# VH-VL binders against ADP-ribosylation factor GTPase-activating protein AGD1 (AGD1), part 3

Target 1, 225 residues: ADP-ribosylation factor GTPase-activating protein AGD1 (AGD1), of Arabidopsis thaliana (Mouse-ear cress) (q9fit8r1to225)
Amino acid sequence: MHFAKLDDSPMFRQQMQSMEESAELLRLRCLRFYKGCRKYTEGLGEGYDADIGFVNALESFGGGHNDPVCVAFGGPVMTKFTIALREIGTYKEVLRSQVEHMLSDRLLQFVNGDVHEVKEARKRFDKATITYDQAREKYLSLRKSTRLDVAATIEEDLHSARTTFEQARFHLVSALSNAESKKRFEFLEAVSGTMDAHLRFFKQGYELLHQMEPFINQVLAYAHQ

## First folded at step 10 (VH-VL; from k1 with light chain S32R)

Design k5
Fold by ESMFold2 at other seeds, look of step 10:
Structure k5 (fold): chain C 225 residues (1-225), chain A 119 residues (1-119), chain B 112 residues (1-112)
Amino acid sequence: as target 1 above (225 residues)
Amino acid sequence: EVQLQESGPGLVKPSETLSLTCTVSGGSISDYYIHWIRQPPGKGLEWMGTIYTSGSTNYNTAVQSRVTISVDTSKNQFSLKLSSVTAADTAVYYCARHETDSSGAFDIWGQGTMVTVSS
Amino acid sequence: DIVMTQTPLSLSVTPGQPASISCRSSQSLLYRYGKTYLEWYLQKPGQSPQLLIYKVSNRFSGVPDRFSGSGSGTDFTLKISRVEAEDVGVYYCMQYIELPYTFGQGTKLEIK
């Protein structure tokens, strides 16, 4: 459990502040990690563009009908090579998209969503605390001689302020518990999913190139004639 | 009934790290805040820090750069590590429990363990 | 830091006689909801401290009714109506409304 006791005591508030500080430190680390992920996915995108450029150059080099290089490179076997290289490029684009969705978006959601909600809940709690304190002071200042209608209004205001305060307090507890729960599980899942995406990328690439091995040998055999 | 027991080496050399364990028996440790308090020989009590049920901590600013408090729930144990010790860190070290606002700050204490810092 | 100052620092008392220990804090210990977070602890010879009184005047479970606490704001008092031999030890006041939590210097109670 994240919170064992919910009584509003000095130690309870000190626990909340400790958890808020921990969440802020993690937010800063998540921002740095997000920037690294963004740079990585940009690199994959640039790599994809380079892959397509390489394949286009290979096709241009191997096109035409008139010289021995063009004849060897323009046949159906060379078309299989360029198709395979384009497919490897598309696997890289799939990997880029998966890393962005599985990791980059989750890091940003934690920073902008979960930690933001903690900060908003804290603001509402602080405001409700002030209102409740003021309503309590008015109530404690009542005399037995106070008019019944004035006393009833002050008692109603105290009840309303207490209700709002307790709701804000439990909301802040909930926001902190949610952020703490996500710290312990969500990032492991996101990183593990990213590693699985890399595994699938390399497996698909290997399997495709393994199917090309007979054609690689066929071209090498032509070169050795 | 909840009981606390401190353990660890009785002697630590200057500049090294002292490391103590507080073992909890007779209850669920998920319900309690655990504190470390020390007492130099013949002197008063000094609160060192608190670990909350969430695993987050607060430390006395006087020692916060050197102290780490942690929990191992699988062993029902809390630990205190104090780095870069000097003779001033010679003390009896206690762990203590806080349960609820209606029962005080430190309602159960361990027996304490003496740690001497000397060469 | 909130400084807790106890007087006297030592006290010798005849069995059956009353004893009184004062604790003064450097700032008010009044917290929210009218609560004041001052506590008294007893450390008997060779033992760890034990809680006596919490929130100024509430006796902890098992504490004899000859112990009583009083005070408000910055000034607090622990009284023992009839000191017994088992009451010897060092008495500490303590606050935890703000970090760091702080104790008084201690008051040693002896039987004469």
Scores: ipSAE 0.632, ipTM 0.873, lowest interface PAE 1.6, mean pLDDT 88
Fold by ESMFold2, look of step 12:
Structure k5 (fold): chain C 225 residues (1-225), chain A 119 residues (1-119), chain B 112 residues (1-112)
Amino acid sequence: as target 1 above (225 residues)
Amino acid sequence: EVQLQESGPGLVKPSETLSLTCTVSGGSISDYYIHWIRQPPGKGLEWMGTIYTSGSTNYNTAVQSRVTISVDTSKNQFSLKLSSVTAADTAVYYCARHETDSSGAFDIWGQGTMVTVSS
Amino acid sequence: DIVMTQTPLSLSVTPGQPASISCRSSQSLLYRYGKTYLEWYLQKPGQSPQLLIYKVSNRFSGVPDRFSGSGSGTDFTLKISRVEAEDVGVYYCMQYIELPYTFGQGTKLEIK
């Protein structure tokens, strides 16, 4: 995005190389962060599985309608507790999905997509540069005595090589600008969005359990009788 | 008219960090590569590093482990930091601009600032 | 690193006479598209360096036409057709085709 006057000079190419190296260093850090995100979301998923197992066990503990434990345990109130615990598990799955979508997927896209595109665009640019250099040298070697049909072919080859080179340069500049845009803006948004997802998860969990307080007190009052 | 001016402390103690700024006036900072070049007393010129319009940098290998060049676009300023200085880092420090190769590598220079490293 | 070697390191010239400074690089400075990135700078006494010549032979804006540059490959020359008092200072050649950018040792020009 900061390619003032796209001269093909030593400093321009040194700038491109510097940006490519910066993108590669960031890619390595993104890979580490991605692995941490995957471990975290895997833990949330396993936690959800454990939540369901806990709720299933609690429901089974109550047995049937004629079961003395079911009657003593407060029956309908315990159903509200198991429903609430399942809903909290659902909130956990939403959080897992949000972290994966907002952060994990973006980190992987940068690593496998954006930086890969920079590397591919670099390869195409290097090849186009060599072809263009060769076409220019052949054109500059033309003399007055060169056959007209040979000269015309050399000029056409030069035009084609120049066009391909300009396209390859534009593609490399575009890939570098895209990677730089992600560096400056997108990761900050992703991390902040992940924090907001956590805030909403805990808020929803608190509000649900707070609604259970009168039922908690109802069962505790019976138990202290 | 674009002008560059270096500023910073004239004395720095050994092992500390030398910190300089280059203030740009009369032009858009986003169009230029900025270089830092130093000159020990009575000696020649040594390129230290370049910061590009993207904010990425290249440094001279001789100082690469100790040098950091950065930009503050809100202040139209560039900074040079050189850590773990010794007497060998005593020099006049220049910032210089590159805009296009049709006007050379360092077409505008600051006035330079002398930095002495002594205990 | 590309080493830039200047000769002579010191030069005394009678006013009005020509001067010639040589610069040799340890590697060719020829870059893509036939361009050669060799520059000449003048540092007048008490001043910062100033650009004189870029890409071997192009005078920077405001540089008098008595300055000229020539050369190719690894051998380059700065010529002053008629030295004037304002030309006193240290002249440096420089390359930037490859990192790190490097300067010659400098050639001190004096009027005798």
Scores: ipSAE 0.594, ipTM 0.860, lowest interface PAE 1.8, mean pLDDT 87

## First folded at step 12 (VH-VL; from k5 with heavy chain S56T)

Design q5
Fold by ESMFold2, fold request of step 17:
Structure q5 (fold): chain C 225 residues (1-225), chain A 119 residues (1-119), chain B 112 residues (1-112)
Amino acid sequence: as target 1 above (225 residues)
Amino acid sequence: EVQLQESGPGLVKPSETLSLTCTVSGGSISDYYIHWIRQPPGKGLEWMGTIYTSGTTNYNTAVQSRVTISVDTSKNQFSLKLSSVTAADTAVYYCARHETDSSGAFDIWGQGTMVTVSS
Amino acid sequence: DIVMTQTPLSLSVTPGQPASISCRSSQSLLYRYGKTYLEWYLQKPGQSPQLLIYKVSNRFSGVPDRFSGSGSGTDFTLKISRVEAEDVGVYYCMQYIELPYTFGQGTKLEIK
């Protein structure tokens, strides 16, 4: 457990501050990682566009009717090659989408959602702390000569301020625990999922090209005649 | 019964990294804050840092650029690393436990381990 | 940093006589809810420090009742009503209301 006790002690508040600092440092690292991830996924998208351009050029080169090179490049085997190359490009687009969903979106949720909630919970906690301290000081300064209706109001205000403080403490503890848990678990899982996405991308590409080996050898044998 | 035991090399060369381990027995480390406190020979006590149940830390500003405190929950161990040591870092090093403020800040201490920084 | 200043730094006491050690902090150690986080530790010769008193006046488990703590704000006192041979060592006061946690310089208690 991140918090063993919720008693409002010096070490409890020092633990909270240490977790807030940890979350802010991680937020900065997540922003830099997000920028790298976004550049990578943009590169995959550009690579897909380049793949399509390459295949279009290959098809166009094979389009003539009277030239043996054009006939060879326009034949059924070359059509299989261009179809395979387009399919590999599709695998690249799938990889781009998976990296975006599994990693980029989670990095942004941490930065814009989880850490933001910590900062808002801290603000509410600080306000509730001041209100509770003030209500407690008023209660402790009550005299025996204080009117009964005034004393009752001060006691009710103290009870209300304590309740609000306890709620704010719980919300801040919860927000800090959530942010710290994502540091330890979610990002490791997200990076590992990204590696699995790469494994599947290369496996699909290999299996597709492996099926093309007989056709590759067929074209090589023709070229050696 | 909870016990703390410090261990590590007794001699470290200048500019190297001092590395110590605090092993916890007879208790659950998930409930404890662990502190590192040192004492140069013939001198007083200096708090170096604390690791909380969250795994986050606070360090004494005097050493914060050189100190790292960490935990290995699988081994019930805490570690202290102090880089770029000099003769001024020669001291007895203690780990100490905090569980609740109803029984004090440092209610259980290890026996301490002497570390000498010398070539 | 909160500076903790102990007086005297050395104390020689006849067995059975009382002893008193003062600790002053550079700022108030009063915290929330009326609590004051001032502690006393004893380090016997050749041993690790051990907790003696927490929150000014609460004896830690196993500490004899001849030890008592008092004080408030910035001024604190540890008293031993009848010093015994086992009380020999160095006494430290300590605060942890703010980082860094700080100890007094220590008071060495000896038997005459």
Scores: ipSAE 0.724, ipTM 0.907, lowest interface PAE 0.9, mean pLDDT 88
Fold by ESMFold2, look of step 12:
Structure q5 (fold): chain C 225 residues (1-225), chain A 119 residues (1-119), chain B 112 residues (1-112)
Amino acid sequence: as target 1 above (225 residues)
Amino acid sequence: EVQLQESGPGLVKPSETLSLTCTVSGGSISDYYIHWIRQPPGKGLEWMGTIYTSGTTNYNTAVQSRVTISVDTSKNQFSLKLSSVTAADTAVYYCARHETDSSGAFDIWGQGTMVTVSS
Amino acid sequence: DIVMTQTPLSLSVTPGQPASISCRSSQSLLYRYGKTYLEWYLQKPGQSPQLLIYKVSNRFSGVPDRFSGSGSGTDFTLKISRVEAEDVGVYYCMQYIELPYTFGQGTKLEIK
């Protein structure tokens, strides 16, 4: 799809260059996005820690069985509230983990893995190109007076250099095609999965608090009397 | 067999954006590099840019800051946008195809579409 | 940018006589594998350009044998062995070994 023709022509090399430039520009954008995602997931982790601290403070304020504050706050119902608040914190940790794995890790893999492989494949291609050029020059300089064993070695070296060059060219094409595919498909899927993770987080939170509504109303009704 | 056809507004006001399309018939756009070349009235040819089968592009440095070439695979169409136009952008605009090294750089051309930049 | 310079800029030829157009590039158009990426295009009056010759000397499909290309390095020639009325138009040389792709100024061929 990405490469219609593989002949080593000026336009083919110009296409490769354009894809390398596109990958580098996207790498920079992915780096910025990754930093935003990392800050977000770190915030969720800190939020979880804060939730636990809040619940611990609420439990300490309520005291034990013989504490008048505990009975004034409805005792067993207050325990249900603290359990629910801890569970909501657990939902945040699940969300943090999902965003990290679905999005942050993929962004980092693109930056440090896929684009890096393009750069390494380019280096290998450039080196193989030089070797092949040198082997061609030696072959084209052969004369009828050249010893047969020397000529045979030069021809074998040319064949080997050409094979290595074509392998390096294919590897660069493959690395570029992989990076281009990630650009279009993997990130769309990752962002969509992240949105689904948020949907699940809010649904779980709502369902939990909705189950708590009768207890909330019970305490409010008692407090009004 | 394969044909290219440019289309666009014909008249564009200065400072606005020129938008053209190139529709490919009789072939798959996934096989071709598409080039945009323009020709001011009575003058020579100027290559503006190329879009590759990968969807990536290269542009002529003379217009690089103002030009965007893109593809819509669902419509089998390529587009050219040139922003902030002036009278100097008045020209016939061509799209042209490259398929293979064995048949040259621009082996099929569209009919061209005249774009005049005038107030 | 590679500058492509054509001479002459206009040419008037008696039907049946030969014509020759020169194109000089500001740097060698020799590319890898011994290939040279110099092309010739003809734009007939009121028409789009059409490819005549690619890689210096290869005629594009359907181009009559009276057209031939030659040259190497920086100097190239398009020849028409016997000019016909249908050959009237503007001829352009072009390179694409590096960006931006560039055309010569054009050579207008007319019939006397």
Scores: ipSAE 0.688, ipTM 0.895, lowest interface PAE 1.2, mean pLDDT 88
Fold by ESMFold2 at other seeds, look of step 14:
Structure q5 (fold): chain C 225 residues (1-225), chain A 119 residues (1-119), chain B 112 residues (1-112)
Amino acid sequence: as target 1 above (225 residues)
Amino acid sequence: EVQLQESGPGLVKPSETLSLTCTVSGGSISDYYIHWIRQPPGKGLEWMGTIYTSGTTNYNTAVQSRVTISVDTSKNQFSLKLSSVTAADTAVYYCARHETDSSGAFDIWGQGTMVTVSS
Amino acid sequence: DIVMTQTPLSLSVTPGQPASISCRSSQSLLYRYGKTYLEWYLQKPGQSPQLLIYKVSNRFSGVPDRFSGSGSGTDFTLKISRVEAEDVGVYYCMQYIELPYTFGQGTKLEIK
C-alpha cells in the first residue's frame, strides 16, 4: 500500500509530488535503457544477417560438382557445417525476439503508458482543483439578497465540482500507485527473463555443437594426415 | 502505544557518513510518514527530510545533496544517512511520526540521539 | 523558505500569571479550503519536543485547556492562561504548508 491516508493535506500533496518526481526520474532511466536495448536487438538482427551471409559464402566456396575445391571439401562435410551454422543463426533470431518482447516492450509501456497516465491524471486533477476553488469562491460570495434559484445553482455547481475533484484525486492516486508497483516487480522480472533467454541461447548452441564434436574431431584428424 | 527510538554511533569523524536508525514499536511503520529533525546544541530545530508510505522522499534543500532516508519494513526501521559530515552536523537527531491531518504534523517524537562530529 | 519569527525570545512569568507568545510567518499560512497549518511545540528541559497545538487552535490530545492558540494569515499567538511549573521549556511555532518545513527560533519560558 502506497497511500495510508487520502485526506487532502499539505503532506498528502507533497507525497504525490514526490511520487511524480520519482516516476519521471525512472522514465528517463527507462528511456536510456530502452535505447540501449534497441541497439542491442538491432545488433542481434544484423548478426543473424551476417551468419546467413557467412554460411552462403562457405557454401559458395564449396562450389559446384566440377570444382577442385568442392571435391576436397566434399558435400557431406559442407552440408553438416552449413546446417549447424544456419541453426545457430536461428537461435540468435529467437534471442533477439525474446529480448524485444521481455524487455524493450515493457520499458516502452512504462514510459508511454504508465507515466503518461500519471501526467494525464495530474492535469485532470489540476483542472478539477481550479474549478472547485472557483465554485467555492462563488459560494462564499453569496449574499442574503441573492435570488433563491441563483443560489441553488451555485450550491449545486459546488457539489458537482467537489465530486469531480475527488474523482480526479482518486484517479491520480491510482495512477501513482500503479506506476510505483511496477517499479519494483515488473522490471526485475523483465531483466531476469532476459538473462534466462541468454542462458537458453547458449545452451542450445552448446548442445548443437556438442552433438557434432565427434564429427569435428574426425575431420580434424583426417586433415592432419 | 507507538514509540520511536533513534540509535547509532555517537561519534563520527569529519568527511565520513553519519548513519542513524529509527525503530518503531507498538505500530506498523507502513501507516506513517517519518521525518528526521535535528537540533544543534543550544539551538533550534531543523527539518531534514521526510519518507512517505510510498517509500519516496522529500529533503530539505540545505542538505539534499548529502542526505538519504530509507525504510526497512522487515525490521520496522527507518534510517538516515548524512555523507561528508563536518562539525556543523553535530546535533541531537530526532525521528518523528505523522499519521493523520487530524493530529498534527509531528505527533510522536523519538527521544533523540546525540551525534558529535570530531577529529 | 518561510521564515518563522517568534517574540519574545525569553519570558519569565510568575506562577499563576498568563503568558503570551507571538509567531509571525514571512508569508500567509492559509492553505486550501480555509485551513491554516500552524503548529506549536513545547520542548521541556532535557526532553524531545511535544505537540501542543495544530492547525492554529486545535489542542492536541492530553494538552491542558490553559493552552490556547489563535491567529490567521501571518500572525499567530500561543497563550497560557495560568502558567504552571511544568510549562517551563522552549516553545516553537512551525509550518508545513510548503517545503522545507520551518520552525521559529524558540521562546524560552521560565518561572520567576
Scores: ipSAE 0.694, ipTM 0.895, lowest interface PAE 1.2, mean pLDDT 89
Fold by ESMFold2 at other seeds, look of step 12:
Structure q5 (fold): chain C 225 residues (1-225), chain A 119 residues (1-119), chain B 112 residues (1-112)
Amino acid sequence: as target 1 above (225 residues)
Amino acid sequence: EVQLQESGPGLVKPSETLSLTCTVSGGSISDYYIHWIRQPPGKGLEWMGTIYTSGTTNYNTAVQSRVTISVDTSKNQFSLKLSSVTAADTAVYYCARHETDSSGAFDIWGQGTMVTVSS
Amino acid sequence: DIVMTQTPLSLSVTPGQPASISCRSSQSLLYRYGKTYLEWYLQKPGQSPQLLIYKVSNRFSGVPDRFSGSGSGTDFTLKISRVEAEDVGVYYCMQYIELPYTFGQGTKLEIK
């Protein structure tokens, strides 16, 4: 936990305020990053659609095995090219999905989960504070003439309100500590994972096209008689 | 015994950034809130800001746009940076500690370091 | 901002005689649980400030018994029952119940 002392003092509350403000500033930055991530993954999806459209057009232009245009394009070798291009497109769809799950989902979970929990814990703490303050006022207003059964009820209400208040206070401390802990390590892991996803995407694409090199040379050699 | 000592350049030119450090000895840096307070020559005391054990801060609104307080746990040091300084920032700068509600807000002070802003 | 107003701004006291310094805040310093966070500091000539009194009336460790604090709400007093030569300096009151933390303008104590 990021708290040295838990006594409910002015400085303790000022520390909590500082942590809440820090979390809200990060929430806004996460929303901006989320927008960028969504735009990027939507672009990958559109790029995939375009890849498939390109391959379909190439297949249609090449025609069947006996088509004179098919012979001019190398026939069965052209089919290998269209299959390879289609596979590269599917690698792009895998990349899109990985970025969405590794980044977009985590950014949204921080905003909607972790920071939201801080805000809810603050609301519960504020309500419990009011109830406890009111119970203290009733207790401090007791007179010597107050009936013993009424005084006993006021004392029990004070005890109950104090217990609820302390539980709400420690819950808010826990929510703040959780949000603070998640800022650095979870986002670093997510960003590093997306970089690894990009590495794998390019590596797979390169390896596939490298295997096409003999077929590329075959067609070029035929054309350059 | 816990001791605090401020250090940094005594002279800073106008519009530049002053940078000070507060070195903690004889105690665990993670147990304290650290405050920066300044005192212009012949004048009173002005709280500038606080860094909490969480690493988050609160600043005096009068200087909030120009001040940054940070911690370097590897050096057992806190720092103060104040940008765009003017002659009005000439002062003795103190760091002070708070550990517990059972004592004062600034129960231990450093010796102070004089910073003069002049061309 | 909570404004802290000290009176007098300067006083001259014969050694062995009492001294009294007042501090008034622009709003109540009463906090939760009946606690009031008003402090007194002494800055001796050429030295850093040092804590004298915390939470209105609690004497900090090593502070002589001749120093006492009192008050509530917006009105606070520091008393020195028998002023000694070592008590010379500037006395400040301070609040930290709200940001920014603020000090009084100071009261210079001199020996006459």
Scores: ipSAE 0.664, ipTM 0.887, lowest interface PAE 1.3, mean pLDDT 88

